# VH-VL binders against Uncharacterized 76.5 kDa protein in phbC 3'region, part 2

Target 1, 117 residues: Uncharacterized 76.5 kDa protein in phbC 3'region, of Thiocystis violacea (p45365r139to255)
Amino acid sequence: RILILEQDASHAKKIASLLATIGMETLVVDDPMKILARMQAFRPNLVLMDLYLPGATGSELTTIIRDHDDFYGIPILFLSQEADLDKQLAALKAGGDGFIKKPVSREALIAAVEYRM

## First folded at step 17 (VH-VL)

Design a1 (from z5 with heavy chain S54G)
Fold by ESMFold2, look of step 17:
Structure a1 (fold): chain C 117 residues (1-117), chain A 119 residues (1-119), chain B 109 residues (1-109)
Amino acid sequence: as target 1 above (117 residues)
Amino acid sequence: EVQLVESGGGLVQPGGSLRLSCTASGFTVDSNYMSWVRQAPGKGLEYIGYIYSGGSTYYASWANGRFTISKDNTKNTVDLQMNSLRAEDTAVYYCARDTWGYKRAFDIWGQGTLVTVSS
Amino acid sequence: ALVMTQSPSSLSASVGDRVTITCQASQSINSYLNWYQQKPGKVPKLLIYAASTLQSGVPSRFSGSGYGTDFTLTISSLQPEDVATYYCQQSYSMPPEYTFGGGTKVEIK
C-alpha cells in the first residue's frame, strides 16, 4: 500500500499505474491538508512524496507525519526534480528515508519502492 | 501589496441564499489555501472551510451541505455560496490566506462583509 | 470535537503590567496553536504561530509558550495599543476543524 503526493497530477497517475503493474495498491493525495485522514483510512506501508507542492513542502509534511505516533515509522521516499544535494540532504534530515531524483526509470523506481516495503 | 477584499454581504431572509466574493491581489489564490471564517456580532471566530489548488475543498462539519467554496483563477477570486440561511448565520464573513510553511495559520485577512439573516 | 477554552474571558490591567492569557485544549494538540489579536472594529491579526513563534512585525513584548494541552500568551509590559480581544486557535486537526477559543478581552484600567 503506497501513498503518493505528487505536484503533477498526470505524473502521479503514471506512477500509480506503474506500481499497479507489480500489484501495488496506491492512493494519490491531491490535497496536503488531508494527508493524515488519508493515512488513517488507507494505512500505507510507504509514502512517495514530492519535495515541492502548491502551498506546502514535502519536508513540512514529513515533520507532521513524524510528529504523529500512529504514523511516525512509515517509510517516506522523496521523489523530486531537486538536484541540489544540500537541499536533498535537508529533506532527509526532516525525516525522510530516501531521495530519488526525477527522472527515474521504471526499474529503479520499482526497486526503490520494493526495497523499502 | 498583498490584500484580500470581500464583497456581496447584505440582508437576506431565512431560507434564502447569498454568494460572497473575495478578491485577492499581490498573490495567486490557486497557489494557496484560501479559507472562510465568520464572526457573529459581538462573538468569537468560527471556521467555515477552505479551497486549495485544483479545487479541493474542506468544510467544518457544521457548515457541510449548506456552504460551498469555489474559485475563479482567471479573476483571482474565491467565493462562498451560502444556502438555507438561518438567523444564526448572521455574521461578518472573512476570507483569509494561509501560507502554510510551519504549522498553518491565517496570515492575511480581508476586511469582512456583513451578512444579516432576518425577516 | 476538539474544544479550546480561554481564560480569563476579560481582564483590565494598567499600562506596564504583565498580562497572561491561557488557552486549554480538550486533547493534546502538540504545538499546533496560534494566537490572534483583534483590536476594536478591526480584523484579526496573527501574532504567534506554532505556540511560540512570533509573526513578522509583532512587538517582542508578546510571547507564547506551551505544549500539549496548556498554552499561554504573555504581554510582558502592556501598552495602550494592546487593547484588543485575543483568540487562540488550534491548527492540529487535519482536515481542519480549526477551533478558536472564546476570546479574552483586554482593557486598560
Scores: ipSAE 0.393, ipTM 0.793, lowest interface PAE 2.4, mean pLDDT 87

Design a2 (from z5 with heavy chain S54G T99L)
Fold by OpenDDE, fold request of step 18:
Structure a2 (fold): chain C 117 residues (1-117), chain A 119 residues (1-119), chain B 109 residues (1-109)
Amino acid sequence: as target 1 above (117 residues)
Amino acid sequence: EVQLVESGGGLVQPGGSLRLSCTASGFTVDSNYMSWVRQAPGKGLEYIGYIYSGGSTYYASWANGRFTISKDNTKNTVDLQMNSLRAEDTAVYYCARDLWGYKRAFDIWGQGTLVTVSS
Amino acid sequence: ALVMTQSPSSLSASVGDRVTITCQASQSINSYLNWYQQKPGKVPKLLIYAASTLQSGVPSRFSGSGYGTDFTLTISSLQPEDVATYYCQQSYSMPPEYTFGGGTKVEIK
């Protein structure tokens, strides 16, 4: 069970479709403010998160998730076009468990997801 | 300069409806969480709800059902539709920007518009 | 519901006095606490966010402290232009069932 947050709705659908091919159930969350409620209901094994979202960053959202005890232990994997290593590191310091730089192959994304679940 | 300007307030009878509007300048409403907050005369502040990118909304438990938030991206405006108004809904209504970089705080407020519900 | 209890409800002090306002949350909100200043007849203004970060343009005589359930707003030297009602607000709840303290009215003697 994977929860997906992407700034691009079409890209979110592509990721969901990709993960479906390996039997993963997915939920796309299009409103960061609703993530905790969605996590509570959906009970994901992993959160796949874009570093940049409208009006918020994945790092900010990750900080919030880690500040709530019920969701502290759920792995968060960043997936972003961000190429700056310092910014990638900052995302990890915020509580991310990994960072995948776009573009990424289907095989590489699947491997990363399976490794962290 | 960033600014929020509200309009639409006025006198309305109990059971009536009213639509408030908030116009943003200097930033794009669709890229932000836009909230409504109200303040009864001589009282404190009360959160109503927000609208987000793509039209996603949320309402405080007390407000759910009678209030509807919408927006027009072409006009860069946010609206608050209020139905079945009661005397206790009398208040100054503010629109505000909710910034996540501040661990979510309202950094920009409109001037407010007064809504008076009375027979 | 997350309740914010603010005290005192009102106070009167002299120019130059140290003023302290407290806000207590019914449960831990970490550092998700904001302070607003509302001068008479004016709109609320963000004063402090994330419990202790001063908003740009706010005088350094204002400071915020606290973590968890107990928070404090301090005016080190009260000035005439500080006459206002101050509100704390928790931004911890998600989805945002944001709640405010009851407010503290600050006046000059």
Scores: ipSAE 0.881, ipTM 0.948, lowest interface PAE 0.6, mean pLDDT 96
Fold by OpenDDE, look of step 17:
Structure a2 (fold): chain C 117 residues (1-117), chain A 119 residues (1-119), chain B 109 residues (1-109)
Amino acid sequence: as target 1 above (117 residues)
Amino acid sequence: EVQLVESGGGLVQPGGSLRLSCTASGFTVDSNYMSWVRQAPGKGLEYIGYIYSGGSTYYASWANGRFTISKDNTKNTVDLQMNSLRAEDTAVYYCARDLWGYKRAFDIWGQGTLVTVSS
Amino acid sequence: ALVMTQSPSSLSASVGDRVTITCQASQSINSYLNWYQQKPGKVPKLLIYAASTLQSGVPSRFSGSGYGTDFTLTISSLQPEDVATYYCQQSYSMPPEYTFGGGTKVEIK
């Protein structure tokens, strides 16, 4: 079970479709403020989220997620085009577990998911 | 300069409806969480709900069903539709920006608009 | 609902006095606690966020502390312009069922 938080609906749908080919169930969330409730109900094994969202960052959201005991250990992979190493490092320090470069390829996605689940 | 300006407040009878509007300047509402908060005369602050990018909304449990938040990205405005108004809904209504970088604090507030529900 | 209990409800102190306001959460909210100042007839103003971070432009005589359930706003040396009602607010709940303390009215003797 994989939760997807992506600002681009079409990209989220693509990621969901790719994950379906390897038997993964997905839930797409379009509002960061609703992610904890969705995580509580959906119980994901992995979270994919944009590093940058409207009015928020994946790192900020990751910090919030890690502050909740129920979700402390769930892997979080950032979806990003961010090439700045300092910004990547800052996101990892916030509690992220890794990056998947956008646009997400099937090979990169499957490799990342299989490694962490 | 960053600011919010509310409008639309006034006197309304119990059971009536009213639509408030909040106009943002200096930033785009569609890129932020825009919230409504109210304050009854001489009382504290009470959270109503928010609207987010793409139109996603959430309402406090007490407000759900009677209040609706919407926005117009072209006008850079956020609205609060209030229905079935009661005397206890009398309050100054504020719009505010909920900024995640501030650990979800309201860093920008409008001047507020007074809504009085009375027969 | 997450309840924020603020105390005292009101206080009067002299210019230059140290003033302390407390806020207690009904459950742990980590550091997701904000303080606002509302002067008479004015709109609320953010003073402190994340329990202890001073908002830009706020005088250094204001400070916040606490973590978990107990939080404190301190004015090291009360000034006449500090006459206002102060509110704490938890931003821990997600989705946001944000709740505020009852407020503390600060006056000058």
Scores: ipSAE 0.859, ipTM 0.942, lowest interface PAE 0.6, mean pLDDT 95
Fold by OpenDDE, fold request of step 18:
Structure a2 (fold): chain C 117 residues (1-117), chain A 119 residues (1-119), chain B 109 residues (1-109)
Amino acid sequence: as target 1 above (117 residues)
Amino acid sequence: EVQLVESGGGLVQPGGSLRLSCTASGFTVDSNYMSWVRQAPGKGLEYIGYIYSGGSTYYASWANGRFTISKDNTKNTVDLQMNSLRAEDTAVYYCARDLWGYKRAFDIWGQGTLVTVSS
Amino acid sequence: ALVMTQSPSSLSASVGDRVTITCQASQSINSYLNWYQQKPGKVPKLLIYAASTLQSGVPSRFSGSGYGTDFTLTISSLQPEDVATYYCQQSYSMPPEYTFGGGTKVEIK
């Protein structure tokens, strides 16, 4: 089970469809504020998170997730167009378990997801 | 300059309804968490709920069912529809911006609008 | 619900005095604690966020400390313009069942 947060709804759908082809169940969360509730209910094995979301960053959200004991162990994989290495590192320092820069191939994304689940 | 301005407050009878509006300037409401907070006369602050990008909303447990938050992106406004009003709903109602960079804090507040529920 | 308890409910101090307001959370909220100032007849104003970070434009005489359940707002040297009611607010809850302390009314002797 993979939870997806993506600033672009169509891209979220694309990612969800891609992961579905390999039998992974996905849930797209379009409201970061509802992430913990969704995680509680959906019980994801991994969170795919865009670094940038409307009104918030994936890093900020990751920090919040890590500050809640029930969810600090869930892998968070960033998926973003951000090319700046310092910003990528900052996301990892916030608690991310990996960073995938867009664009990414289907095979690479699947490999990254499977590796961290 | 960033600013929020509430309107629509007034006197209403118990059981009545009222719609408040909040107009934002200097930033776009659809890119932010916009919240409503109220304060009964001489009392503390009470969180009501928020609206987010795309229209996603959440309401405090006590407010769920009687309050509805909506927005108009073209007008850059956020509304609070209140139904089945009670005397205890008498309060100044504030809209506020909830910034995540602050570990979620209300950095901008409107001037508030008074709602009085009385027969 | 996460309960925030402020102490004292009111205080009166002299200009120049060190003033301390306490906020206690019913459970740990890490550093997700904000302080607001509301002057009489005015709008709440953010003073401190993330427990100890001073909001831009706020005088340096204001400071916040604490982590977990016990937090403190300190005014190192109380000024006449600091007359107001101060509120703490937890932003730890998600979804946002945000709760505020009962407030502390600060007056000048």
Scores: ipSAE 0.883, ipTM 0.949, lowest interface PAE 0.6, mean pLDDT 96
Fold by ESMFold2, fold request of step 18:
Structure a2 (fold): chain C 117 residues (1-117), chain A 119 residues (1-119), chain B 109 residues (1-109)
Amino acid sequence: as target 1 above (117 residues)
Amino acid sequence: EVQLVESGGGLVQPGGSLRLSCTASGFTVDSNYMSWVRQAPGKGLEYIGYIYSGGSTYYASWANGRFTISKDNTKNTVDLQMNSLRAEDTAVYYCARDLWGYKRAFDIWGQGTLVTVSS
Amino acid sequence: ALVMTQSPSSLSASVGDRVTITCQASQSINSYLNWYQQKPGKVPKLLIYAASTLQSGVPSRFSGSGYGTDFTLTISSLQPEDVATYYCQQSYSMPPEYTFGGGTKVEIK
């Protein structure tokens, strides 16, 4: 069960469709303030996190998730076009478990997701 | 220069409706969480709800079903539609910019608009 | 539901006094607590966020402390312009049902 935080609906649909081919159930979230309620209801095994959203960053969201006892241990993988290594490292220091730079092949994305399931 | 200006307050009878508007300048409403907060005369502050980029909304449970938040990106405005008004809805209604992240606080407030619900 | 209890409800102090206001949450909110100042007839103004970080432009005589359930706003030397009602507000809940404390009215003797 994979929660996808992504504001680009067409990209979120493509990721969800891809993960469905390997048997993963997905939920797309487009409002950062609702992520904890969505996580409580959906019970994800993994979160795919976009780094940049309107008025918010995935790093800030990750810190918030790690501050809530119910969700502390859920793996968070960033999936973003961000190439600046310092910004990638800041996301990991906020509590992320990995960073996948876009573009990424279908096979590489599947492998990264399966490794953490 | 960042400013929020509310309008549309006034006197209404119980059971009536009123639409408030909030005009933003110096930033875009679509790039932010925009919230409504109210304050009854002589009382404290009470959260109503927000609207986010793309139109996602959230309402405090007491406001759900009676209050609706919407926006117009071309006018850079956020509206609060209030229905089935009661005497206890008498308050100053504030529009506020709701920062996300560690702050999650209201850093910009409008001047407020008074709504009086009375026979 | 998360309850914020603010005390005292009002206080009166002399210019130059140290003033403390407390806010207690019914559950841990870590450091997700903000303080606002509302002068008579004016709109609320953000003073402190994340329990202890001063908002830009706020005088250094204001400070905040606390973690978990107990939080304090301190005015190290009360000034005439500090006459206001002060509100705490939790921002821990997501989606937010921001809960404000009941307010503390600060007056000068």
Scores: ipSAE 0.477, ipTM 0.812, lowest interface PAE 1.8, mean pLDDT 87
Fold by ESMFold2, fold request of step 18:
Structure a2 (fold): chain C 117 residues (1-117), chain A 119 residues (1-119), chain B 109 residues (1-109)
Amino acid sequence: as target 1 above (117 residues)
Amino acid sequence: EVQLVESGGGLVQPGGSLRLSCTASGFTVDSNYMSWVRQAPGKGLEYIGYIYSGGSTYYASWANGRFTISKDNTKNTVDLQMNSLRAEDTAVYYCARDLWGYKRAFDIWGQGTLVTVSS
Amino acid sequence: ALVMTQSPSSLSASVGDRVTITCQASQSINSYLNWYQQKPGKVPKLLIYAASTLQSGVPSRFSGSGYGTDFTLTISSLQPEDVATYYCQQSYSMPPEYTFGGGTKVEIK
């Protein structure tokens, strides 16, 4: 079970479709303020998270998730076009477990997700 | 200059409807969480709900079903549609910019618009 | 539901006095606590967020402390322009309910 935090509906749909081909159930969330309620109901094994969102960052959201007892141990994998290694490192220091640079091939995405399941 | 200006308040009968508008200057509403908060005369502050980029909304439990928040990105406005108004809805209504992340707080407030519900 | 209890409901103090206002949450909100000032006839203004971080432009005589359920706003030396009602507000809930305390009215005696 994989929760996808992505603002762009087209990209979220593409990711969800790819993961469905390997038998994974997904839930797309496009509003960072709703993620905890969605995690409570969906019970994801992995969160796939965009680093940049309008008025918000995935790094700050990761800190919030890590502050909550029910969810702090769930793997968080960033998927972002951010190429700056220092910014990637800052995201991982906020509590993320990995970083995948966009654009990503089907094979690379599946491999990264399966490694963390 | 960063500011928020509410408009559309006034006198309305019980059971009536009213639409408030909030115009933002100096920043874009679609790049932020935008919230509505009210304050009854002589009383404290009460949260209503927010709208986010792409139109996602959330409402405090007491406000659900009677209040609707919408936005117009072309006009850079956020609206509050209020239906089935009651006397207890009499208040000053503020729009506010909601900072996100660990710093979740309302950093910019409008001047407020008064809504009076009476015969 | 999460309840924010603010005390006292009002107080009077002299210019130069140290003023302390407390806010108690009915359950832990970690450090997700904000303070607002509302001067008579004015709109609310953010003073402190994340329990202890001063908002830009706020005088250094204001400070906040606390973690968990018990929080304090302190004015180290009360000034005439500090006459206002002060509100605490939790930002722990997501999606937000943003529960406000009942307010503390500060007056000069």
Scores: ipSAE 0.535, ipTM 0.833, lowest interface PAE 1.6, mean pLDDT 88

Design a2 (from z5 with heavy chain S54G T99L)
Fold by ESMFold2, look of step 17:
Structure a2 (fold): chain C 117 residues (1-117), chain A 119 residues (1-119), chain B 109 residues (1-109)
Amino acid sequence: as target 1 above (117 residues)
Amino acid sequence: EVQLVESGGGLVQPGGSLRLSCTASGFTVDSNYMSWVRQAPGKGLEYIGYIYSGGSTYYASWANGRFTISKDNTKNTVDLQMNSLRAEDTAVYYCARDLWGYKRAFDIWGQGTLVTVSS
Amino acid sequence: ALVMTQSPSSLSASVGDRVTITCQASQSINSYLNWYQQKPGKVPKLLIYAASTLQSGVPSRFSGSGYGTDFTLTISSLQPEDVATYYCQQSYSMPPEYTFGGGTKVEIK
């Protein structure tokens, strides 16, 4: 089970479609404030999270998720166009487990997800 | 600098409707969580709900869905539509910017607009 | 339903006194607690977020402490401009309920 935090509906649909080809069930969330309730209902095994959202950052949301006992330890992969290694490392300090560069390739997505499942 | 200004308050009959508007200056409403909070005369603060980028909304559980939050990105405004108003809805209504992350708090408040529901 | 219980409901103190206001959550909210000051006739103003972090521009005589269910706002030396009602507010719930405490009115003797 894979929760996708992504505001762009077209991109979220593409990711969900790609993951479906390897048997993954997905849930798309487009509002960071709703993620914990969605995680509680859906019980994901992995979270794919856009690093930058309007008025919000994925790194701060990761800190909140890590504060929650039920979801501590769930792998979190960031989706990011960010190329600066220092900024990527700062996001990993928030508790993330890795990055997938946007635009998302099928091969990179499947490899990253399967490695962590 | 950053500022929020509410408008549209006034006297309304029970069962009536009223639309409040909140105009933001110094920042973009679509890049933030924008919330409404009310305060009945002589009482404490009550959270109503928010609107987020792309139009996602959430309403506190005590709110019964008689309130609808919307925005206009071209005017940089957030509106609160209130329907089927009751005397219990008499309050000063504030809009506020909701900080994100572990800082979740209201850092910018408007001056408020008074809504009075009376026969 | 997360309940925030704030005490006392009101207090009077002399200028220079140390003032302590408490806020209790009905369940753990970790450090997700904010404090607001609302002066008479004014809008609320954020003082403290994340239980103990002062908002920019807030005098250092204000401090916050606590974790879990029990939280305290302290004014180390009460000043005349501190006459206000103080509210705690939990920001733990997501999606938010942002429950506020009932308020503590602080007056000068």
Scores: ipSAE 0.496, ipTM 0.819, lowest interface PAE 1.7, mean pLDDT 86

